VH-VL binders against q0atu2. Designs and how they scored, part 94

Target 1, 119 residues: q0atu2
Amino acid sequence: MLDKKARIRTSREYRNVFEKGKRLSGRFLIIYYVENALDNNRFGFITNKKIGMAVIRNRIKRQLRAIVREYQGQVKNKHDIVLVARAGIGKSSFEGMEKDYIAIMKKAGLFARNANKID
Key: E = the ipSAE of ESMFold2; O = the ipSAE of OpenDDE; V2 = 0.75 times the mean of E and O plus 0.25 times the DockQ between their complexes.

## First folded at step 4 (VH-VL)

Design pj5 (framework fv_dusigitumab; at its last look DockQ between E and O 0.52; V2 from the best seeds 0.00; counts 0 for: pae E 7.8 > 2)
Fold by OpenDDE, look of step 4:
Structure pj5 (fold): chain C 119 residues (1-119), chain A 121 residues (1-121), chain B 111 residues (1-111)
Amino acid sequence: as target 1 above (119 residues)
Amino acid sequence: QVQLVQSGAEVKKPGASVKVSCKASGYTFTDYDINWVRQATGQGLEWMGWMNPYSGNTGYAQKFQGRVTMTRNTSISTAYMELSSLRSEDTAVYYCARDLAYYETSYFDYWGQGTTVTVSS
Amino acid sequence: QSVLTQPPSVSAAPGQKVTISCSGSSSNIGDNYVSWYQQLPGTAPKLLIYDNDKRPSGIPDRFSGSKSGTSATLGITGLQTGDEADYYCGTWDSSLSAEYVFGGGTKLTVL
């Protein structure tokens, strides 16, 4: 599980990211990201009802959290990042999600250049 | 400005197939899903399915499973909806609609002008 | 026949207020944002309300939306002749493999 301080938890925090942040769309994910005034990154996850039943949404959320946890140490610091799952993600593999995450984070310039698992 | 322009009216016989096109402009085609909604004469709106132009992934209403195919050509920002094994009950106006999927919700913010499909023997 | 239930018709005089109800269940309206669409005669539907109570740009504030429990309501104040149209509520239903569902539509007549 992500550390409590590494999670976006309030509606206000989410709104701030959506209103002031940048948006990039991938195949399975949309990311919204903005700099924060903290010494750590915070992540938020959105799996809307278009994805499917609750069991599916929960699975997707767990998978995305796992991906974020794996690469969190390679992400540039001081960012709030919200991951929005696109409707087609329910039919994607974990590897596909991971690949999409990496690609979109690279495009956003959010990975440190010295990251080990980026390539 | 965002626009969805659909192909012209179609007249088909029962058992045939129809393919309606929806050309998008004014935005990045691959960033938003395309939904298809039909409306029989004097009847309500009926959702058919969604298509993600980037991945090509689709989700169809159960009613149309096995009979509908939604595709796209990204090079010309055009979505397609093909309905096979046509029946008289398929006579309707067919709309494409852009799915705005921000935040935790999605809704149809832009619609095509509609395509009339008539199925008659 | 529609998953969401609307009254088939409502009517009022110009300047009056009308409300259109939309009834569903926990798997659709209960857990999802509701949108409303206006369809003028012979035209394509137009987004009127999204996220239960938000108006797109260009929609006057005399149109309002609300949601409570498994029901949603569209309100129209200061009714105008140009408001005569069909109105549809819609939302996602997670129990049907994430299908979008519409109400049966309500025909608004301005007397």
Scores: ipSAE 0.024, ipTM 0.700, lowest interface PAE 5.1, mean pLDDT 89
Fold by ESMFold2, look of step 4:
Parts: structure tokens; sequence; C-alpha cells
Structure pj5 (fold): chain C 119 residues (1-119), chain A 121 residues (1-121), chain B 111 residues (1-111)
């Protein structure tokens, strides 16, 4: 799915995003984001264990990773971005998650100026 | 300093309802879930459910599904737990407790002082 | 009946060490982070250990936690009379209903 270098991996990396970053909430997702000192973006994914059983959480993570991968070339570089699945996300369709991601990333100003839109 | 201050003791008849409040201070109320935990006299801790103050979403223990409602008023940083169709077995101390909602690790780092609910005929 | 099994009681003399076990399953302790709570007589519980082995600010290093497989252990060294309390392990259970579960509690007596 995402290249290994494009993943947030350690607790310290996650904490930096939560402590220093900006937060925006969508219908099914919350993003935290902060500029990093790298030349690339890194993405992290958190599914709240209160969402439900592991099979549901794994499906949600897989869907979110696919959405991020689809649009990653349109994201402004040098950002660490953590996507947090909200408790109600299990009721969303893939398309609903995708629409929410696009809207929240657009509001955050994280898409490059010429990024494609699904309106 | 983080504080969770709960409403006072309640005495109820079987079949009635009780609503316990939990007022939060010293932190951003919507950044953390509120959980409710009860403890009957001489017994252990029993988790009842969680409520996310940002969204209003909840998750209830199956044992209480259909009898419990957890809500909030974000303008006054207050969470509520309402338990209906009370039985004598619901006599307990009820605690609210704070849980980090938006990070993978979860733990109850601050607790209210407890609210004693007595159900007697 | 508690999902997580703890011994009902444990005792030791001041200055000694004690351990408190917490046994569960793959769906709770195995898959999830374990926390420990101290409840002094007549008070609300207090977080003692989180994320298996981390101490919140203000908890002395005499308190330690560990996890192996489906079991967790709380260690207390240099016992003091003020450590007399009930101790609970807790964790999320990722099975059918995604509920938080506590152990039955362990009463620590400092002789």
Amino acid sequence: as target 1 above (119 residues)
Amino acid sequence: QVQLVQSGAEVKKPGASVKVSCKASGYTFTDYDINWVRQATGQGLEWMGWMNPYSGNTGYAQKFQGRVTMTRNTSISTAYMELSSLRSEDTAVYYCARDLAYYETSYFDYWGQGTTVTVSS
Amino acid sequence: QSVLTQPPSVSAAPGQKVTISCSGSSSNIGDNYVSWYQQLPGTAPKLLIYDNDKRPSGIPDRFSGSKSGTSATLGITGLQTGDEADYYCGTWDSSLSAEYVFGGGTKLTVL
C-alpha cells in the first residue's frame, strides 16, 4: 500500500503530530497534520478500538490506506498526517470515506493547487 | 488542573431513572471521551460505556444496552449518564472517567469523586 | 464473574516486594494495552500504570508493570503502609462487543 518511507512508525512520531499539529474534523475522519523536516509526506492511521471487532477495524484501515494512496501524489510535500477513524465510521461506505477525506484535506489546504477534485 | 466533579447522591425507587452529571474542567472537554464505571458495595469495577463529547457517539456495554443513555452539553463541559428501569442491583457508586479518544492507547487517567445511587423500595 | 483473573488478595511486610497478576485472553490482554488502577479505601480509582509498563506523572518508580502473552503483572517494591489498597487491571476486549474489562481486584495488605 504506502511506501515504507511514507509511513509514520513510532510513538514519538505520532506524539509530535498530535502535540504540534493542527486538527480538523470531518464526518467520519479526523486529521492531525504538521510540517515535517523531510522531503516527503508521511501518513499514520488510527482506528479507535471502540469501533468494534478486529475484522471491522482491519477493513477500515485497508480502505483508508487505499484512499490515501489514490490521492497521495496530490498532497503538498513535507507533512506528517495522521488519520483518525471516528467511532461511527463503520456505518460509512468506501465512497463516503473518500468524499470525507477529500473535503477535509481540501479544507486543510493540503492538496496542491492543481489537484483533481471529486465534487 | 484536570477535574471531574459529579452530582450528588441519589435515592430512587425500583423502576425509576437516574441521571448523573460529570462536569469537566482544566482541559479541552471535546478532546477526551468520558467513560462511566460503577462499583457496588464491596465489589469490583464494572465498565458501563463511553461517550465522545465531540461527536456525541457512544458505545455501551451489552449488559446496559437499552437501559443506559450517555450524553453531554459541550457548552458547559458536562457529561451525563442516565440509567432507567432501576433495580436494587443497580445500587452502586457511579464514576465518570476520562479516556483519550483520538489516540490508539486508552486508559482512564482522571476519575470523578463518584456518585452514590441507592435503589430501594 | 471477572473476564480478567486476579488473585483476591496479597500481603507482604513494609519494605518488601509484591507482584499482582492479571490473566486474560488473546482478545483482551493479548491484543490490547493493559492499565492498572489503585483504589485507596473510600476513594475513586487512580491510574497507576498505562500502556502495559508506563507510569503517569507523579507515580513513583516503585510501581512497575509488564505484560507477557495473555498475562500482565503489577510490581510494587519498597512497600509502605500507604500502599494498602485494591488494585485492578483493565484493558479493552476486542471480541464481540468491544468492551472495557476490569479484573476482579486484588486487596493488598501491608503487614
Scores: ipSAE 0.014, ipTM 0.649, lowest interface PAE 7.8, mean pLDDT 86
ESMFold2 (binder alone), look of step 4: mean pLDDT 93; pTM 0.951

Design pj6 (framework fv_dusigitumab; at its last look DockQ between E and O 0.42; V2 from the best seeds 0.00; counts 0 for: pae O 5.2 > 2)
Fold by OpenDDE, look of step 4:
Structure pj6 (fold): chain C 119 residues (1-119), chain A 121 residues (1-121), chain B 111 residues (1-111)
Amino acid sequence: as target 1 above (119 residues)
Amino acid sequence: QVQLVQSGAEVKKPGASVKVSCKASGYTFTSYDINWVRQATGQGLEWMGWINPYSGNTGYAQKFQGRVTMTRNTSISTAYMELSSLRSEDTAVYYCARDLAYYETSYFDYWGQGTTVTVSS
Amino acid sequence: QSVLTQPPSVSAAPGQKVTISCSGSSSNIGDNYVSWYQQLPGTAPKLLIYDNDKRPSGIPDRFSGSKSGTSATLGITGLQTGDEADYYCGTWDSSLSAEYVFGGGTKLTVL
């Protein structure tokens, strides 16, 4: 599980990211990201009800958290990042999600150049 | 100001198809989903489906799957709902409604004025 | 017939308080935010309450929403003649594919 301080938890925090952050869309994910004034990154996850069954939404959220944890150390610091799951993600593979995450984070310039699992 | 303006009333025969349009203005068309809801005379609201104008992705109520098609033209900020194989029970007022596309919660904050579709022999 | 159950009608005198119930299940109201819509005669529905208890701008604080378990409630205080309308609750249902479901609607009559 992500560290408590590494999570966006309040509606106000989410609103700040949506209102002031930049938006990029991938195949399965949309990311909103904004620089914060902290010494760490914070991540938020949105799986809206249009994704499908609750069991699917929960699965997707778990998978996205796993992906974020895997690459957390390679993300540039001092950012609030919200991942929004797009329609159709429920039928995607974990590898597909991971690939999309990497691609969109690269496009956003949020990965350090020396990231290990990034080619 | 946000506005959804729908096409005019339609009269169709059973077995025919109807295509209703919903033109959006006052906001970024691709940033919100468009939902379609119908209401038979003297009856309640019935959700039909949604379309994401950005991706074109759709979700239909099971009741209408195979019979409804939702599309959009982003260049003119217009959403379309086509219902085929019309029956008398399809006689209703059809509404388009906007909701947030990419948020945890979803509700319909703006509605079109409605389009009356009458199916009769 | 509707997935969400509402009383077909409620009535009260001006100035009084009314409540409209909306009963569902775990897959809809239990797990999802509830919205309420007001439909004046001959008009399109209007958003009244969202996210269980939040009011859009322009909606007076006479209108309130609450949710508990698998049920939601709309409250209207200081009832006015202009409040005479049909009221619908709505939410997403996640039992299968995501579908939005409405209550059957409640006709509010101001006596």
Scores: ipSAE 0.025, ipTM 0.690, lowest interface PAE 5.2, mean pLDDT 89
Fold by ESMFold2, look of step 4:
Structure pj6 (fold): chain C 119 residues (1-119), chain A 121 residues (1-121), chain B 111 residues (1-111)
Amino acid sequence: as target 1 above (119 residues)
Amino acid sequence: QVQLVQSGAEVKKPGASVKVSCKASGYTFTSYDINWVRQATGQGLEWMGWINPYSGNTGYAQKFQGRVTMTRNTSISTAYMELSSLRSEDTAVYYCARDLAYYETSYFDYWGQGTTVTVSS
Amino acid sequence: QSVLTQPPSVSAAPGQKVTISCSGSSSNIGDNYVSWYQQLPGTAPKLLIYDNDKRPSGIPDRFSGSKSGTSATLGITGLQTGDEADYYCGTWDSSLSAEYVFGGGTKLTVL
């Protein structure tokens, strides 16, 4: 589980990332990311309403948190990063979400050099 | 700049099918979902469904399940909506719209010009 | 038919203020963010307001949105003849299989 310091918590913090950050889309995910003034990364998780009912959206949030925790040591520091689930993500496997996350984080240049590839 | 350009007007008989195209430009086609919305003469807007152009996944309004198929061709940045078993009440203007993903929801930020489909005997 | 209820029409003189209401339920407006669309005569709809009260780039400050409970409101100040159009509210509905719903539309007439 991500610790409290690594979480984006308030609406104001989320809005800062959406308004000032860069946007990059993958197959099932969108990330918004911006440099922060902290010593650490912070992550936020948003499910788009068109994904389905709250039970499905909450399951997807839990899966994305697990993926982020697994790879957090490979992420360049001092970034606020929000993951937004795209339509159709509920039909993907956990492994599909994970692969998409790795791909978009690489395209965004957010993995540190020499970071080990999991797959 | 972002543009969605749709195919031309269609006249169809009851029982036929129609396939409307929506060509995107000015942005990365696979990065935003496409929704389809129709509007019968003198009526309001009616949502039909969405497609994620990257994955090809779709979601349809229950009213159109079994009659609508949404597809895309990513090499030409084009989305398609096909409606089968046409009836006179399907006479409408059909719009494609780009889906603005923001926070916990999304909305339609750019729309095509519309395609008039007329179903008459 | 429409899950969201709007008045069929509103009117006001140039320079005045109008508001357009949109009433729904807990499963749509109550739980979800509201958008507003403008449809000028003979044209496609255009996004005016998203996320209840946010304006896309190029939409002037005289257009505003708000939400309270299961109702949303579009406000237009400094009314101009060019604002004569149909206005639709829209939102996702959580009680449906993630379906988008529009209000029935409101015709704004500038007298």
Scores: ipSAE 0.255, ipTM 0.782, lowest interface PAE 4.7, mean pLDDT 88
ESMFold2 (binder alone), look of step 4: mean pLDDT 92; pTM 0.948

Design qj1 (framework fv_ivicentamab_arm2; at its last look DockQ between E and O 0.13; V2 from the best seeds 0.00; counts 0 for: pae E 9.3 > 2, placed apart)
Fold by ESMFold2, look of step 4:
Structure qj1 (fold): chain C 119 residues (1-119), chain A 119 residues (1-119), chain B 110 residues (1-110)
Amino acid sequence: as target 1 above (119 residues)
Amino acid sequence: EVQLVESGGGLVQPGGSLRLSCAASGFTVSDNYMNWVRQAPGKGLEWVSIIYSGGSTDYASWAKGRFTISRDNSKNTLYLQMNSLRAEDTAVYYCAREYGSWEYYFDYWGQGTLVTVSS
Amino acid sequence: AYDMTQSPSTLSASVGDRVTITCQASQSIDSWLAWYQQKPGKAPKLLIHKASSLESGVPSRFKGSGSGTEFTLTISSLQPDDFATYYCQQYDSYSGEAYTFGGGTKVEIK
C-alpha cells in the first residue's frame, strides 16, 4: 500500500535507523526514527515470531501499514521510521493500534496536523 | 479567521439526551484533531472527547458509553451526542481545535454552550 | 494518564504585584505543558505552550518556566486585565487517552 520509495528496503537502511535513531516505546509498538537525506519519509515494519503464527503476523503487518498510510500526510518529512510490533499487539483492536501509533508519534514530535490558519 | 460556534445546549432532565453541535469556519474539521472540553459552574476544565483526523475517537473514562463524538464533513461540523445525562454533567461545553504543527495543544476554542441537567 | 496539581487555588493580589503560579505533574512531561487564561464568562485563551513559549499577542509580563514535573507561570507586574483564572494543561499523553488540566488558580483583586 505504501509507495515503493516510501519503504525501507535494505539491511543497511534498517541498521542505520536502529543504530543512529531515537527509540520510543508505546503499549503495542516501538518506533525507531532518524532524519534522512531524502525528500520523503520511509517506513519499515518488523513483526516478531513471539507475536504468533505467520497468519497473525501478516494480519498485524497489514493493519500497521494501513494505519501508517492513513496518517502518512501528517508525518514530519525526511525521516526513516521503523515500527516494531510488541508481543502483546495481537490482543489489541485495530483502533487500539491506531491510538497507540498516534500517541507515540505525537510524543516523538513526528506528527503535524493541519492547523489551517487562513489569513 | 478560525471560528468555532457551539450550539444545542439547554435544560434537560436526568436520564435525558442532548446533541451538541460545533460549526467550524476558517479551517476543515476533518483535517484536524477536534476536542470537547467542559467546565462545570465554578469549576475547572475537564477534557471530554477527541476525534482524530482519520475518524477514530477517544473519551474520558466517565464519558465512555454515554457520549459519542462525531462529525459531518459536508457541514464542517463537530457533534457530541450525550445520553443518560446526570446532574454532574451540568457544564459549559466547549469545542476546541488541537494545534498540530509539531506541538499538540488547544489553539482555538468556541465560546461554549451551556447544558443544564436538573429535575 | 498524568495528574496535574496547581497551587495556589486562589490568590488575592494588587495591581503591580508579582504573581507566581505553580503546576506539578505526577510524572515527567518534559516541556509538553500549556498555560491558559480564562476570564469570567469567556472561553480559555492560550498564553504559553511548550512550557515557556509565549503565544503571539500575549504580553511579555507573562513568563513560563520549568520542565519535567515542576512548572511556573509568573506575571511580573500584575495589570487590571490579568485578574482571571489560569490553568495548566499537559499534552504529553502515552495513548492520547486524556489531556489533563490542572485545577486552576484564580487571581482576584485584593
Scores: ipSAE 0.009, ipTM 0.633, lowest interface PAE 9.3, mean pLDDT 85
Fold by OpenDDE, look of step 4:
Order: C-alpha cells, then sequence, then structure tokens
Structure qj1 (fold): chain C 119 residues (1-119), chain A 119 residues (1-119), chain B 110 residues (1-110)
C-alpha cells in the first residue's frame, strides 16, 4: 500500500487538484496534477460507477495503486496527482493499464527524462 | 540484425478469413511489444493491434471482435487472424516492433503483406 | 475530430529547397512524437523520435522540433532521395486508439 503521506485523503485536497491542477487524458486514465508545497508526492484515485460493479472498481483501484507504487520513485517531486479511471479501463489488461499510466505521466512531464520501466 | 517478414496476404472474398504471419529474427518477439499497422492503397497508416510482452492484447476500436493478434514463441512469429473481412480492410499489413524503452514509436517494420478483399 | 493534424497534405518543392511539415496534436504530448519517411512500395522508416532525436543513419538535414501540441519536421536542403511521404505519430491515449498517425505529407517534385 501507499504510505499515508503519499495519499490524497480529504475532499478539500481533491478539490484543490481539480480546481488548480492541469488535466491530461489518456487511453484508460485521466490525470489531474498540480504542484504542492510538500517534499513528497500525493496520489488520489477515483473509480466511479461507469467503470462497473464494485468488485471491478475495487480491482481497478488496487491495480492502479500497485502501478503508482511501482513507479513512485521516478515521478518528479512536489506534485498532487489524481488518477481518474475511464470507462474502458475495466476491460483493459494490467499491462495496458500500466503502459497508459507511464505514457500519460511522461506526456505530462511528470517522470524524469530517462525514466523507464524497472526490470 | 533485426528483420521482420510478413506473409499470408492475398485475395479473399468479403466475409472471408485470413491469417497473417510475421516472422521475426534478431530479437525475441515475446520480449517485446509487437504491433500490426495497416495502410489502405493510397491512404495513411492505421494502427490495428498490439500484443504486450506479457501476452495480453489490445485492438483498435474498429478491429475488436474481428481481428486477433497472437504469437508463437517457439517460432518467434507474430500472427494476425482476420475474420469477417470487408472491402475496407483491403490494405498492406505491416508488423512493427515498438522500441523497448517505452518511448512509443516503431523502430522496426516489415515490408508488409497485401490483403485484398473483393468479390 | 482528429487527434493529430498534419499539414500540408501535399508539398511541391525543388532540390535544395527548405521544406517544413507540421503536426498538431489535440492535447499536449510533451515531446513524444515520431516522424517516419515512406517511399512508394516500401515500409515506413523511422526518422526522428522524441520530437527531435535523429535516428541512426538519418542525414543531418532532417530536423525535428516542437513540444506540447505543435511539432515540425524540417528538411534544410531537399535532396532527390527525400521525395517521399512523411508521417508523424504519437501514442494516442486520448482517442482510445493506442497509436495515431498524422494524415501524411507527400513531398513531390515541383
Amino acid sequence: as target 1 above (119 residues)
Amino acid sequence: EVQLVESGGGLVQPGGSLRLSCAASGFTVSDNYMNWVRQAPGKGLEWVSIIYSGGSTDYASWAKGRFTISRDNSKNTLYLQMNSLRAEDTAVYYCAREYGSWEYYFDYWGQGTLVTVSS
Amino acid sequence: AYDMTQSPSTLSASVGDRVTITCQASQSIDSWLAWYQQKPGKAPKLLIHKASSLESGVPSRFKGSGSGTEFTLTISSLQPDDFATYYCQQYDSYSGEAYTFGGGTKVEIK
């Protein structure tokens, strides 16, 4: 699991990201991101009912947390980032989801220039 | 030396089926993201499908349900099974390897195989 | 609705000319854009990746530039071998398709 320090936890924190942050849409994800005044990044996850049943939403959220955790060290510091799952993510593979996350984060310039998958 | 060689193209009637092959050498297909890209006569390039290194697959929206990408690791060969073919599927079909550092471009292409769907 | 618009569709030029091709994305893609060259009856050939990085063996007269939503491919002095069709390409997450190509630009002899 992500450290509590690495989580967006309050409605106010989420609202701040949505209101002041930038938005970028990927294939399976939409990210909202904004610089924070902390020394660490914080992540939020949103899976709404259009994704599917609760079991599916929970699975997707678990998978997204796993992906974020794996690549957390490669993300530029001082950002609040909210991941919103798009409707099609329920039918995506984990690899596809991972690829989309990496791609959208790179497009947003949130990864280090030479950041790659760690094998 | 990296090489991709497509085969299996030909003339087929509407509603028919065809399986394309892409024999790879110089690298391992199962270790890479492999793609099919097609080009209708006199038209541009259009992505068809991908198979990830882990074996999961994805497709263009128009290809879902009719096209199936697969591979045979023992033969180091990529396949594209095409069913319910339509006239608009007439195209040169290329297999292409995605660069392995998650930079989202195709560094190696085959010379393509022509598929003609006509009554 | 096009996620990526390439212009012009056709370009007539002479040997020695400076040629510029543009690609516009519907949303920012940072610098994650590739350029390909394709000659009749041949497969596309990778020219440039990450907007400005020349692929090995590509002549220095080819230059990629741009970031965000606006990208350009420039041929500083067109050579006979450069008459071909050029395509830009991105990983098109927004459209729902994994990859998207520009419509292409045919560079032909004036």
Scores: ipSAE 0.786, ipTM 0.918, lowest interface PAE 0.7, mean pLDDT 93
ESMFold2 (binder alone), look of step 4: mean pLDDT 88; pTM 0.902

Design qj2 (framework fv_ivicentamab_arm2; at its last look DockQ between E and O 0.06; V2 from the best seeds 0.00; counts 0 for: pae E 13.3 > 2, placed apart)
Fold by OpenDDE, look of step 4:
Structure qj2 (fold): chain C 119 residues (1-119), chain A 119 residues (1-119), chain B 110 residues (1-110)
Amino acid sequence: as target 1 above (119 residues)
Amino acid sequence: EVQLVESGGGLVQPGGSLRLSCAASGFTVSDNYMNWVRQAPGKGLEWVSIIYSGGRTDYASWAKGRFTISRDNSKNTLYLQMNSLRAEDTAVYYCARESGSWDYYFDLWGQGTLVTVSS
Amino acid sequence: AYDMTQSPSTLSASVGDRVTITCQASQSIDSWLAWYQQKPGKAPKLLIHKASSLESGVPSRFKGSGSGTEFTLTISSLQPDDFATYYCQQYDSYSGEAYTFGGGTKVEIK
């Protein structure tokens, strides 16, 4: 699991990202991202009832956290990033979800130029 | 050059079954999001089914239970199994590829294969 | 499922005319709309994606615009090769049927 310092935790923090951040929609994910004044990135995760039952939402969150954790070292620093799962994500594979994450992060310019784990 | 070639269409009686094939060349079916789209004579386009690169499938509401999309990776071929066929299923059936990870549009189409359901 | 209303169903025009086709979605689909051209006996051809992005090789006289629920395909100066049937297509991951086509617009010679 992500370290506490790497997590968006408060409603105020989420609100700040939604209000001041940029929005980018992928196939399975929508990301909101904004620069922060910290020395690290923070991630938030949103799964609403459109995704499905609680068990499904929890599964999706777990998968998204795993993906974010895998690539967090390659993300440009000093960003707050909220991942909002789209309704169709429940029909995706883990690999598809991962691919979408990579694609959207690249489009957002949030990966380091010399990231070596990104196709 | 990339190409899709449908086959397997023909005349079938109501209640019958038919399996369509779509042979791909120049790209790998399993790496892409592949779709079936049909068009009744003199009518518009209607989406039928999709198979994700990860292998999951989805269908139009009217197609669920009667149509099955699948693929054979070794043959780089997409299939559509059609059961309990009805007269209203008469149409040209196209296989179509979605473009890229972010494009939910069909950039490559086969020539189509005609399915005629008639007694 | 989201409904797509395409208009007009048929239009007659002459070479050189400005042609406008519209698609209306029952709900917002952001910019997830594509336009296709289809000629008799042929498969559809992608013209525009993401509402306004011109596909490679498509003449610049084709223009897509709009977002949300209202979209437009414009042919600035109709050419002989443009007489065909045009379809809009939406994608939305929030609905059970993510892909829906408009009813089509046949552009024919006046």
Scores: ipSAE 0.013, ipTM 0.652, lowest interface PAE 9.1, mean pLDDT 90
Fold by ESMFold2, look of step 4:
Structure qj2 (fold): chain C 119 residues (1-119), chain A 119 residues (1-119), chain B 110 residues (1-110)
Amino acid sequence: as target 1 above (119 residues)
Amino acid sequence: EVQLVESGGGLVQPGGSLRLSCAASGFTVSDNYMNWVRQAPGKGLEWVSIIYSGGRTDYASWAKGRFTISRDNSKNTLYLQMNSLRAEDTAVYYCARESGSWDYYFDLWGQGTLVTVSS
Amino acid sequence: AYDMTQSPSTLSASVGDRVTITCQASQSIDSWLAWYQQKPGKAPKLLIHKASSLESGVPSRFKGSGSGTEFTLTISSLQPDDFATYYCQQYDSYSGEAYTFGGGTKVEIK
């Protein structure tokens, strides 16, 4: 589970990310992201009703939260990041979603570089 | 009625500019992903540009730097600014609405406006 | 980047014929494909989304099928109103690339 302070909570906060953020589209996911004024990251999750019934949408949301939690320590701080599930994500595997997330986050430049490699 | 109506097409010299308008009725442009799609005489459909509900934009590679999609929310109107026009830009230009924010097919089209680029 | 190849480019048919149009993607797009009908001088009209889901008000003689890389649009009994050009469109693009349309299939009266 993501900590409470690491969640985007209000409609205004979500709209800010959609309106001011950058967008990258993957096979199963769309990521919107924008720098915030906090000392931490915040994550939001949107599942479209066209993905399926509530049971399916809740499963997808749980899987995406688990993926984000797994890689949270590698994400650059001070970003609001919204993951939007694309139609058809319900047919993907957990590994497929995970690979898509990693690829998009790398392409967006949101994973922190290995500091030891720079030194 | 729910509709899209394009205007602003016409005859223009190579190197010239035109601004196309797309007036929306029965729905709010800023709540939707809005697109321009073009069709050269006797040819197929070609995607041009998108403006997302949040205001971010994207373009076909050949349109980048020459075309700018925008909107005026107070007029509920979508625009396409076309600069440095070439003969190959001669086409009917359609505005189109995407079906929902997650499904990237077009459920509503305008009737189009003809742009002719000729000496 | 996805290339969409549509065949045939033109076909001639009579009223009552069964017509089949093929659309092929260069890479798998699962079922993220739409079909449009366009009559001369008119805007395209959405017929089918998600490869096989018929839009409201579209006659049941239209049927979409396929997944992965191969898709078909079938008109089971061609009517005079069906002489038009048909386009497929993929919408499973990765990395923000533009939507890609097939080249079109013109269905003409024989």
Scores: ipSAE 0.009, ipTM 0.542, lowest interface PAE 13.3, mean pLDDT 84
ESMFold2 (binder alone), look of step 4: mean pLDDT 90; pTM 0.917

